# VH-VL binders against p40593: the designs that were tried, part 5

Target 1, 148 residues: p40593
Amino acid sequence: MIHPLIQRLTTTLGYPLLDADGLDRQVRTQPFSVLFFAGDPQRFPEALDVAVILPELVKAFPQLAPALIAGADEARLQGRYGFSVWPSLVFLAGERYLGCLSRVLDWGEYLERIPAILAGENEDLPRIPVLSPESGTPSCSPMETSES

## First folded at step 2 (VH-VL)

Design d6 (framework fv_diridavumab)
Fold by ESMFold2-Fast, scan of step 2:
Structure d6 (fold): chain C 148 residues (1-148), chain A 122 residues (1-122), chain B 111 residues (1-111)
Amino acid sequence: as target 1 above (148 residues)
Amino acid sequence: EVQLVESGAEVKKPGSSVKVSCKASGGTFSSYAISWVRQAPGQGPEWMGGIIPIFGTAKYAPKFQGRVTITADDFAGTVYMELSSLRSEDTAMYYCAKGDTYEYGSYYMDVWGKGTTVTVSS
Amino acid sequence: QSVLTQPPSVSAAPGQKVTISCSGSSSNIGNNYVSWYQQLPGTAPKLLIYDNNKRPSGIPDRFSGSKSGTSATLGITGLQTGDEANYYCGTWDSSLSAGYVFGGGTKLTVL
């Protein structure tokens, strides 16, 4: 069924598990939200790494209200935020899309990128990003410069 | 489970355009990627491009970039593929196919239409 | 020519085992999950294997998949005459051309 590391977020830590209606309430009541789109952890193993790191991110950024998206609604809500890679963390200020971070990152990268996202420093980013016809990269968190 | 219903066979002259449709039946596919795949006689399948209807943004294979346009009418549950400047080499079976996700590393096509025959001849 | 290389044909007798290979590069098979499709004459391709080794509902366990490095393999045991078909591997290509790519296909003949 649901992997224990993901289930812990809702069961032990009390993070809400949101359907579409729950998401609408979340964005109306919370100044900032981080939404976790895990996908199927058997297909996307990095979802388990993000599940472990998400509580630590909330400790570092206590203004973030974390929430998970119900599996049945993940694909339906994917279109609202335009991401193409799972797992993804979507950052909102109320209803406003601020940005996303896909896959698992190094801790230092989270500490650098999250403040910039929350400050709205990517003002030119579309509210709902979409896949480019020519794009070969994910809509969120392009890969770091390679060593080669 | 959703089924994909494609439009009927087309016979076109060189230099013209063709527009093929793919409609969801028995469900919706708004958040899923719909791909167009063609297969010329005696050849293997060739991916042309895809779209996630709710995004409205298409991605095209380089070979078809500039000649193919993929669009969606999300409300009607229909995806279209238009191929312009037709040549005899475009004679093929054209399939639409649904994938569960558009996650690049894990994409696959689990539901296929029956195909639309497009013949380009004078 | 296709980006993914498959043998053009394989053949075996009923009840035997066949293995079909699919070779690519780091930008496709090496970094992404592999799928396999069966195409019977006059029909659309049918998904046999996804995510390297998983079977959709309704696909018998005679069909199996595996991946190692930049190569993937489709295995068929207990070969039946109804297995005569073309078999294609497929995966995403993460290179500049970025898109879904298919292998050239392997025609399986049950003799």
Scores: ipSAE 0.000, ipTM 0.504, lowest interface PAE 15.0, mean pLDDT 80

Design d7 (framework fv_diridavumab)
Fold by ESMFold2-Fast, scan of step 2:
Structure d7 (fold): chain C 148 residues (1-148), chain A 124 residues (1-124), chain B 111 residues (1-111)
Amino acid sequence: as target 1 above (148 residues)
Amino acid sequence: EVQLVESGAEVKKPGSSVKVSCKASGGTFSSYAISWVRQAPGQGPEWMGGIIPIFGTAKYAPKFQGRVTITADDFAGTVYMELSSLRSEDTAMYYCARERYDSTGYYPYYMDVWGKGTTVTVSS
Amino acid sequence: QSVLTQPPSVSAAPGQKVTISCSGSSSNIGNNYVSWYQQLPGTAPKLLIYDNNKRPSGIPDRFSGSKSGTSATLGITGLQTGDEANYYCGTWDSRLSAGPVFGGGTKLTVL
């Protein structure tokens, strides 16, 4: 019972659905990848918005090889890439992590931030204590946080 | 296959600090956690802490919190461990090692690739 | 007084079978997977077993692992002189360290 907007990405558009072994093959063969961590769209409805815009992002950035991550592997791979918010788009150059963008953003924000990520200029990379499963993992997208 | 190459042996006086390096060779490890594990003569291994090079985020074992600093130069593929306020009981072999997660992806509990170790001797 | 308890030594003759125990608690072995390492004199530890009973590529099937409750065992069959080494168990500890922990080690002597 995968939501139709997410299912379309794998069935109609042919995006691969990767487990951990599939991801290892993807990062060895693709110069750049964008990995879609959707989560459960019932819990994270913005996953449907990201599912709609992802094909348009691939059209705007044709160097990106898109893929979805199988739900059973999302927690394991989240630990590798260090994001805390679903949905997220994770950007890789081969095996190298470049950055991520969490939740749905405005189209202009995608056009500004993706080139910086691909150039390796993202200074706000998520920093998690991957050695601790109870760590507070920051979002890949800068969130508005008030300090007082 | 990745190999971890550690810096050479060190002899230090009590109260000084030591900085050991660990360089990846023959593969990538920037997305994996790299641990520092020490082994005193005749004792078992003791985990000190670890870092994920691409994130630059370090975690430390409580025993070493405040005395150990682990850093990474991801571009150079090198991880560093600096231990300050050295004591004679810090005399040990210091290893860097690549961490792996269990099958759930939550618990990084085992190490599959180890450096050859750096001997650190603290004596007056 | 290490977090995981191993016997300090075991000995057996070539061709025999030996088992090495590792005892912990619910905060470590009881709720987590166990790994085993072989350390030959003058060398770094080498991964023998992970996820309680799985072998990395290149580790012969005469090495085996098992876990029951808060204890784990490493089994070695067809013992060879080259197996003479220290053996360490390892796991995750959620209460004391919130990180990897190791046993005190067992020295295997092949007589």
Scores: ipSAE 0.000, ipTM 0.510, lowest interface PAE 14.5, mean pLDDT 79

Design d8 (framework fv_diridavumab)
Fold by ESMFold2-Fast, scan of step 2:
Structure d8 (fold): chain C 148 residues (1-148), chain A 121 residues (1-121), chain B 111 residues (1-111)
Amino acid sequence: as target 1 above (148 residues)
Amino acid sequence: EVQLVESGAEVKKPGSSVKVSCKASGGTFSSYAISWVRQAPGQGPEWMGGIIPIFGTAKYAPKFQGRVTITADDFAGTVYMELSSLRSEDTAMYYCARHGYSSKWYYMDVWGKGTTVTVSS
Amino acid sequence: QSVLTQPPSVSAAPGQKVTISCSGSSSNIGNNYVSWYQQLPGTAPKLLIYDNNKRPSGIPDRFSGSKSGTSATLGITGLQTGDEANYYCGTWDSSLSAGYVFGGGTKLTVL
């Protein structure tokens, strides 16, 4: 059963739930998209925190067209976008991958990172993390796939 | 309440270029998509392209790709449309319009009054 | 040429009802919200309907919109002489040449 906090995004707020065809339409019609990959909230409880904060992110960044990805397609599209940590928010300019933010971040960190991602500042250059993974800093490197 | 103020009428010779400006008054458009729409005498509106000023990346209709350049100057609060290699068929009213709902390419809710561009020898 | 098809003209008497159609394809009307614009002679287009069926503040409820499949319609009831204008539908086209598209326009004459 889908958790009520995640279900609210589609039923109450009207966010689209995208399968493969829906995603193709989204990237062709929207200048910017934020795709929510929730995963299983029983396994990844931070997905519930992201579900709560996503509407607030859309208010702060109204250029973003939010959408959820259908569960059946999440694993396949995880391979396409190259994130390894759940939940993740994937940012697109049309069909172009701009970056992702994994796990739940502090509000100020979203306000700082999202503008840089949308400006396309890091699309060509992988960031080399200087912090230990144990420090809890999320990292997500863009990955192009041959899915044409 | 925002208004879009367009530059004055232009008369140009074939083969020249024209640059029309669109300035926000009474508000900002930095995060809004701003489109350029032209209308030849007796014809309907035709979308040329648009830009979201905060990002600086423009979209162009295929018919105008290579001839039109749309830019933004956030410091001046102004969006520009430059059309090169002018022909008599480019004689039209040129409108700028804001897409409603910040940074989405939805309905156009605020329109400039239009700039007349006449191309004649 | 226009991507969205409208009848070139419609006419009706004051107080009557008229509908204006707008036909497209799955890549435009079928996938996206439709807007309607009114253009009075010598003026810029004015937003009349957005998101298929919503009215901006100041637009009377005599104007309505609807969408079904790849077609949209604008309805005007209680026609007044001041409604005589050109009407255009518009939407985003998500085909390979993504961009905003307008219908060819319909001239409404109130006789």
Scores: ipSAE 0.000, ipTM 0.483, lowest interface PAE 18.5, mean pLDDT 82

Design d9 (framework fv_diridavumab)
Fold by ESMFold2-Fast, scan of step 2:
Structure d9 (fold): chain C 148 residues (1-148), chain A 122 residues (1-122), chain B 111 residues (1-111)
Amino acid sequence: as target 1 above (148 residues)
Amino acid sequence: EVQLVESGAEVKKPGSSVKVSCKASGGTFSSYAISWVRQAPGQGPEWMGGIIPIFGTAKYAPKFQGRVTITADDFAGTVYMELSSLRSEDTAMYYCATDLEYYDRSGPMDVWGKGTTVTVSS
Amino acid sequence: QSVLTQPPSVSAAPGQKVTISCSGSSSNIGNNYVSWYQQLPGTAPKLLIYDNNKRPSGIPDRFSGSKSGTSATLGITGLQTGDEANYYCGTWDSSLSAYYVFGGGTKLTVL
């Protein structure tokens, strides 16, 4: 059973809920995809914020085909994309990894970072995570720092 | 706006159990994560656990596993926290809170109940 | 002592500036966003800062937050008597099953 704010993405908005086979079809048929890895909202409550903002991101970037990942496959596919923080949005061009954005961001940060990711300017690529400890895997959202 | 309404104060004997309730109004209760946080006199807050009512499965902080049970009656819009094997150090204010944040980041909803006083006396 | 360490107290006069530190580890502050809560006497905690440095609507800009590595800081400028309260940092701890942790708290006295 999934949280209603996450469930509405599949039931009301018609976003596909992908297992491994579904993901293979998605990357073969869609020019660009945004994959939502929600995790457990009790552990990662920002997943509910991302669930609310995702449809607005799709409106702002209509080239993106959104999809959710089935809970049973989330941990396995986290390994494939190398993110260490939940929730995460993973961006693909066909089968090619473009980048990811972890946690919820300010709206302006999404508007700045998504075009750079889609243009292939982002060098934030996952490592091979199957042999990496969790503390060694890259984050999809760099730590914020105060600027002078 | 969402408001959280907690049950009334409790006075309990050592070794007994206490069950506190939390009702949400003004929002979609069953879809919010509801946390239980306690605060002993003169101490800081401690997160005990939380539940999303539609999942029906609670998560607990390590310190409280085995003694705390969090449940939801999503039809009635009520979440419960039951703490067993009470000791004097369980004397505290018990809060329910929601951790939903809005997508525009201009006003995250961090809504707290008023708190329920639980006194364990011997 | 809690897993997030704060100084137990801080004091200053009206109009002055104070900072409150919060120190943790890689499994909590190092990997997660930090929030700050204000608790006035006799009330429930109130969210003051979220995502390390952001303010909810209605929180004045004299309150600020920052994070570096495994530590976070709350800054308060232009102190007012109404700021006299306990202040708590909070974040998720990613070890085992994730759970939320609060700092031990800092009592701010405005003399």
Scores: ipSAE 0.000, ipTM 0.469, lowest interface PAE 17.0, mean pLDDT 77

Design f1 (framework fv_firastotug)
Fold by ESMFold2-Fast, scan of step 2:
Structure f1 (fold): chain C 148 residues (1-148), chain A 121 residues (1-121), chain B 108 residues (1-108)
Amino acid sequence: as target 1 above (148 residues)
Amino acid sequence: EVQLVESGGGLVQPGGSLRLSCAASGYSISSGYYWSWIRQAPGKGLEWLARIDWDDDKYYSTSLKSRLTISRDNSKNTLYLQLNSLRAEDTAVYYCARSYWEGYLYYFDYWGQGTLVTVSS
Amino acid sequence: DIQLTQSPSSLSASVGDRVTITCRASQSVSSSYLAWYQQKPGKAPKLLIYGASSRATGIPSRFSGSGSGTDFTLTISSLQPEDFATYYCQQYGSSPLTFGQGTKVEIK
């Protein structure tokens, strides 16, 4: 069952729900995308906060084409984009990974960090796999800019 | 759209060494995922050998640890497996595969075609 | 090490048959971290199922997986000509990774 706040994004606002094939089309047709990885909101309740603010982020950054990822493909695509914390927003320029923002942030933090991501300051960030316990790879950080 | 192509197999003598290559295309091996070597002796099952992560961490089968070295060359987008002190039981088709992490460990979502290694006089 | 034993080692079936393959673990597989692969002669294995029951992308709905703990099952609801192959289970709940010995599904 999908939570109503998340389901509203697809049913009321018309955001696409993407499987792997849908994502391929999205990155080929949209100059910029923001992909919402919600996870299970019972396990990750901040996903509901991100679901509420995502439409407001799209209003502030209308160049972003928003999309949700189908639950069956979330784990696979998490590996592709390398975030380790749910929920996450992944930012793309076409197929190019620009960065991500994990968990819920303050509104001012979104207004500061999204323009930097879209300007390509993080354009060299790799698509990072999901961590094994022994690797210690850092996730997308809400507290620090990813420039190392 | 990941493709993996193994090479370096062939006939080798017992006691010798072997270096296999796995050329990846459609994805940069340094940008994500874990990458494994798996072998299959003729008519037998599959055996995991070694894994290298996108960040160069390396893991080996405990029974083969002393004889294996896994490595990569990011400039060539290529994985390598070095196997030393070859024995007849090392005769197998060697596959490279992309490893998908779930929980603590992983399963394999893309496989190469395999390269046959025959250890014989 | 967790040993995986598949049953049967081989079976003969006709197109349209329901085929059931079992994979029994010597110890409990945590979180149902079990995958199934299909391998045709001369080809690499192909992922069918992961997490005991999740179909991989592009895999037909006639393939299904079930089970938990020590007992797992792969079912092909209506066997097609392209399904004659060897099937392997693999656990990833505990190190080292281990595979079953394989089950050959052949015509007749």
Scores: ipSAE 0.000, ipTM 0.473, lowest interface PAE 17.0, mean pLDDT 81

Design f10 (framework fv_firastotug)
Fold by ESMFold2-Fast, scan of step 2:
Structure f10 (fold): chain C 148 residues (1-148), chain A 122 residues (1-122), chain B 108 residues (1-108)
Amino acid sequence: as target 1 above (148 residues)
Amino acid sequence: EVQLVESGGGLVQPGGSLRLSCAASGYSISSGYYWSWIRQAPGKGLEWLARIYYSGSTYYSTSLKSRLTISRDNSKNTLYLQLNSLRAEDTAVYYCARHLEWYSGYLAFDIWGQGTLVTVSS
Amino acid sequence: DIQLTQSPSSLSASVGDRVTITCRASQSVSSSYLAWYQQKPGKAPKLLIYGASSRATGIPSRFSGSGSGTDFTLTISSLQPEDFATYYCQQYGSSPLTFGQGTKVEIK
């Protein structure tokens, strides 16, 4: 059972719910994707805030193809993108990892960070993180607008 | 209606520091907007310096960030800019400005103060 | 950083003229996040256009903006006496925020 605010994204708004095979199709067919890793709202209540704001983000950035990740696959796929906090939004250009935004942010922060992510400003992040124990995966990086 | 009033300008010596204030009225600076400092040298164009979001997140011009500090005091509804190691080329009118509230224009500047002139000269 | 170059740097025009100012970006401006400002001597700039094509509140319909990617245009369809000023473009598609060098619109 998923929370009604999260379930609405798939049942009312028609966002795809992706397992690993569905994700492969999404990255092959969409120029840009935003993947929603909601987690358990009982443990991570900000997932409900992100569920409310995600459709508004898609309106502001219509180039983004939204998708949810199936609960059974969330933990496995989390390692691919390297975020450590639930909920998270993961941004892709095709199969290329652009960045992520964890927890809920203020609207102005989304509007500032998403354009930088889509422009490829996270130059320290690999295209697809290596998931081996010997090879670290990158964490969600805040957008850096202040240089040393 | 939002009004911004800058203060702290005037003649300052090279090598010194500059601290400007921007008093806001008609709106709370802690209410979910970005606020910026922008300068303009006499007869020259506009240069963005620094931005602060109501959450406290700060952003700086890459060429000046080692010399700049933007801050705010919510209890006084006032924004501040500190610029260190002043040089003659820092001579400019300094403006504080509020960013637009709409999602398609939120980093454009819809309300500006009148500006305060800073002259760096011996 | 995205550099914005305006063309022309100055122009002379008469009341009633159609004036076109171009802003070219060194890199693509994400989401067409580009604004235009008018500045008169001794005054702070005034926002005219945001999001490349949306007029700010209270701005007359003779001002229009267009463009995407790296090429943007501000058009004044019928120049009025109060429109003689310097015009600046500004991008906010990426950090840091940057402005063009300005275009001065002078009386012919």
Scores: ipSAE 0.005, ipTM 0.506, lowest interface PAE 14.2, mean pLDDT 81

Design f2 (framework fv_firastotug)
Fold by ESMFold2-Fast, scan of step 2:
Structure f2 (fold): chain C 148 residues (1-148), chain A 123 residues (1-123), chain B 108 residues (1-108)
Amino acid sequence: as target 1 above (148 residues)
Amino acid sequence: EVQLVESGGGLVQPGGSLRLSCAASGYSISSGYYWSWIRQAPGKGLEWLARIDWDDDKYYSTSLKSRLTISRDNSKNTLYLQLNSLRAEDTAVYYCARDFYEYSGSYLPFDYWGQGTLVTVSS
Amino acid sequence: DIQLTQSPSSLSASVGDRVTITCRASQSVSSSYLAWYQQKPGKAPKLLIYGASSRATGIPSRFSGSGSGTDFTLTISSLQPEDFATYYCQQSYSWPYTFGQGTKVEIK
């Protein structure tokens, strides 16, 4: 079961709801993607705020192909991108991870951070597997980082 | 330096219960990782038992889910496996293992394993 | 449950040989969730290959993985003395996670 505000993203706006196979297809066919990891909105109520703002972000950044991750696969796929906080928006260029933004941000912060992420200004991303969250796990955003 | 150390094995009576511990060091289990318990009977192959996520979502082997409980204690940085109604067939080395994803790559299930703890179910 | 069947169950080989082990899934598995492990007697398994074809850190280039769908392969291009071990494929695509039955690589 999903909350109506999250459900409308797939039913009214036509955003795909991706499992692992769907994600593989998305990253091969879309130049840029924004993946919405909502989590359980009863546990993470900011997911509802992000659900409201995501369509506005897509209007501001039309190069982004938005998609939701199926609830059953969120935990499994979350580890692929290394974020630890729900909700999160994960940004990809094809298969390449560009960065993420966790929790809800002010509109001005989205307008500043998304262009930097899309420009690849997250250059410190590791190219090899990251083995420890306390020694190189990337931050989704400065406000929510626990990598100290 | 990541390390996983299992404990709690030994000789257990049929029909009894066991509680295994997996102490993690070099990282916090409250971060964005997954942890599984896997067992191996002497001379046999590997059998996955259960997984727990950083947010306490739990997944179990279909054949064993009625007898298994996986849990964690963030304050002790330790993972647990409880197995009830023990049978001779539960005799095995029990491993805990960590799984995660890399940023731009595939899923890495079980990139780091403990040494294992032997459980022998015998009267 | 997804069953993983390895072929052969055991093989005998000499140092310098090319060794090929296959893993067949009872239903399709995304390559992102297929891994290979090496286990030596008395030791815990060691991750060799993840995502069907990516070598784990520190794994020699003689180990390679390939395949998609239901058919996956682990190849050792030039077997070394330290490679005599049991090899397992494993999937994390579907619940429950499953392992193949193992392939024992023995000295000829």
Scores: ipSAE 0.000, ipTM 0.505, lowest interface PAE 14.6, mean pLDDT 80

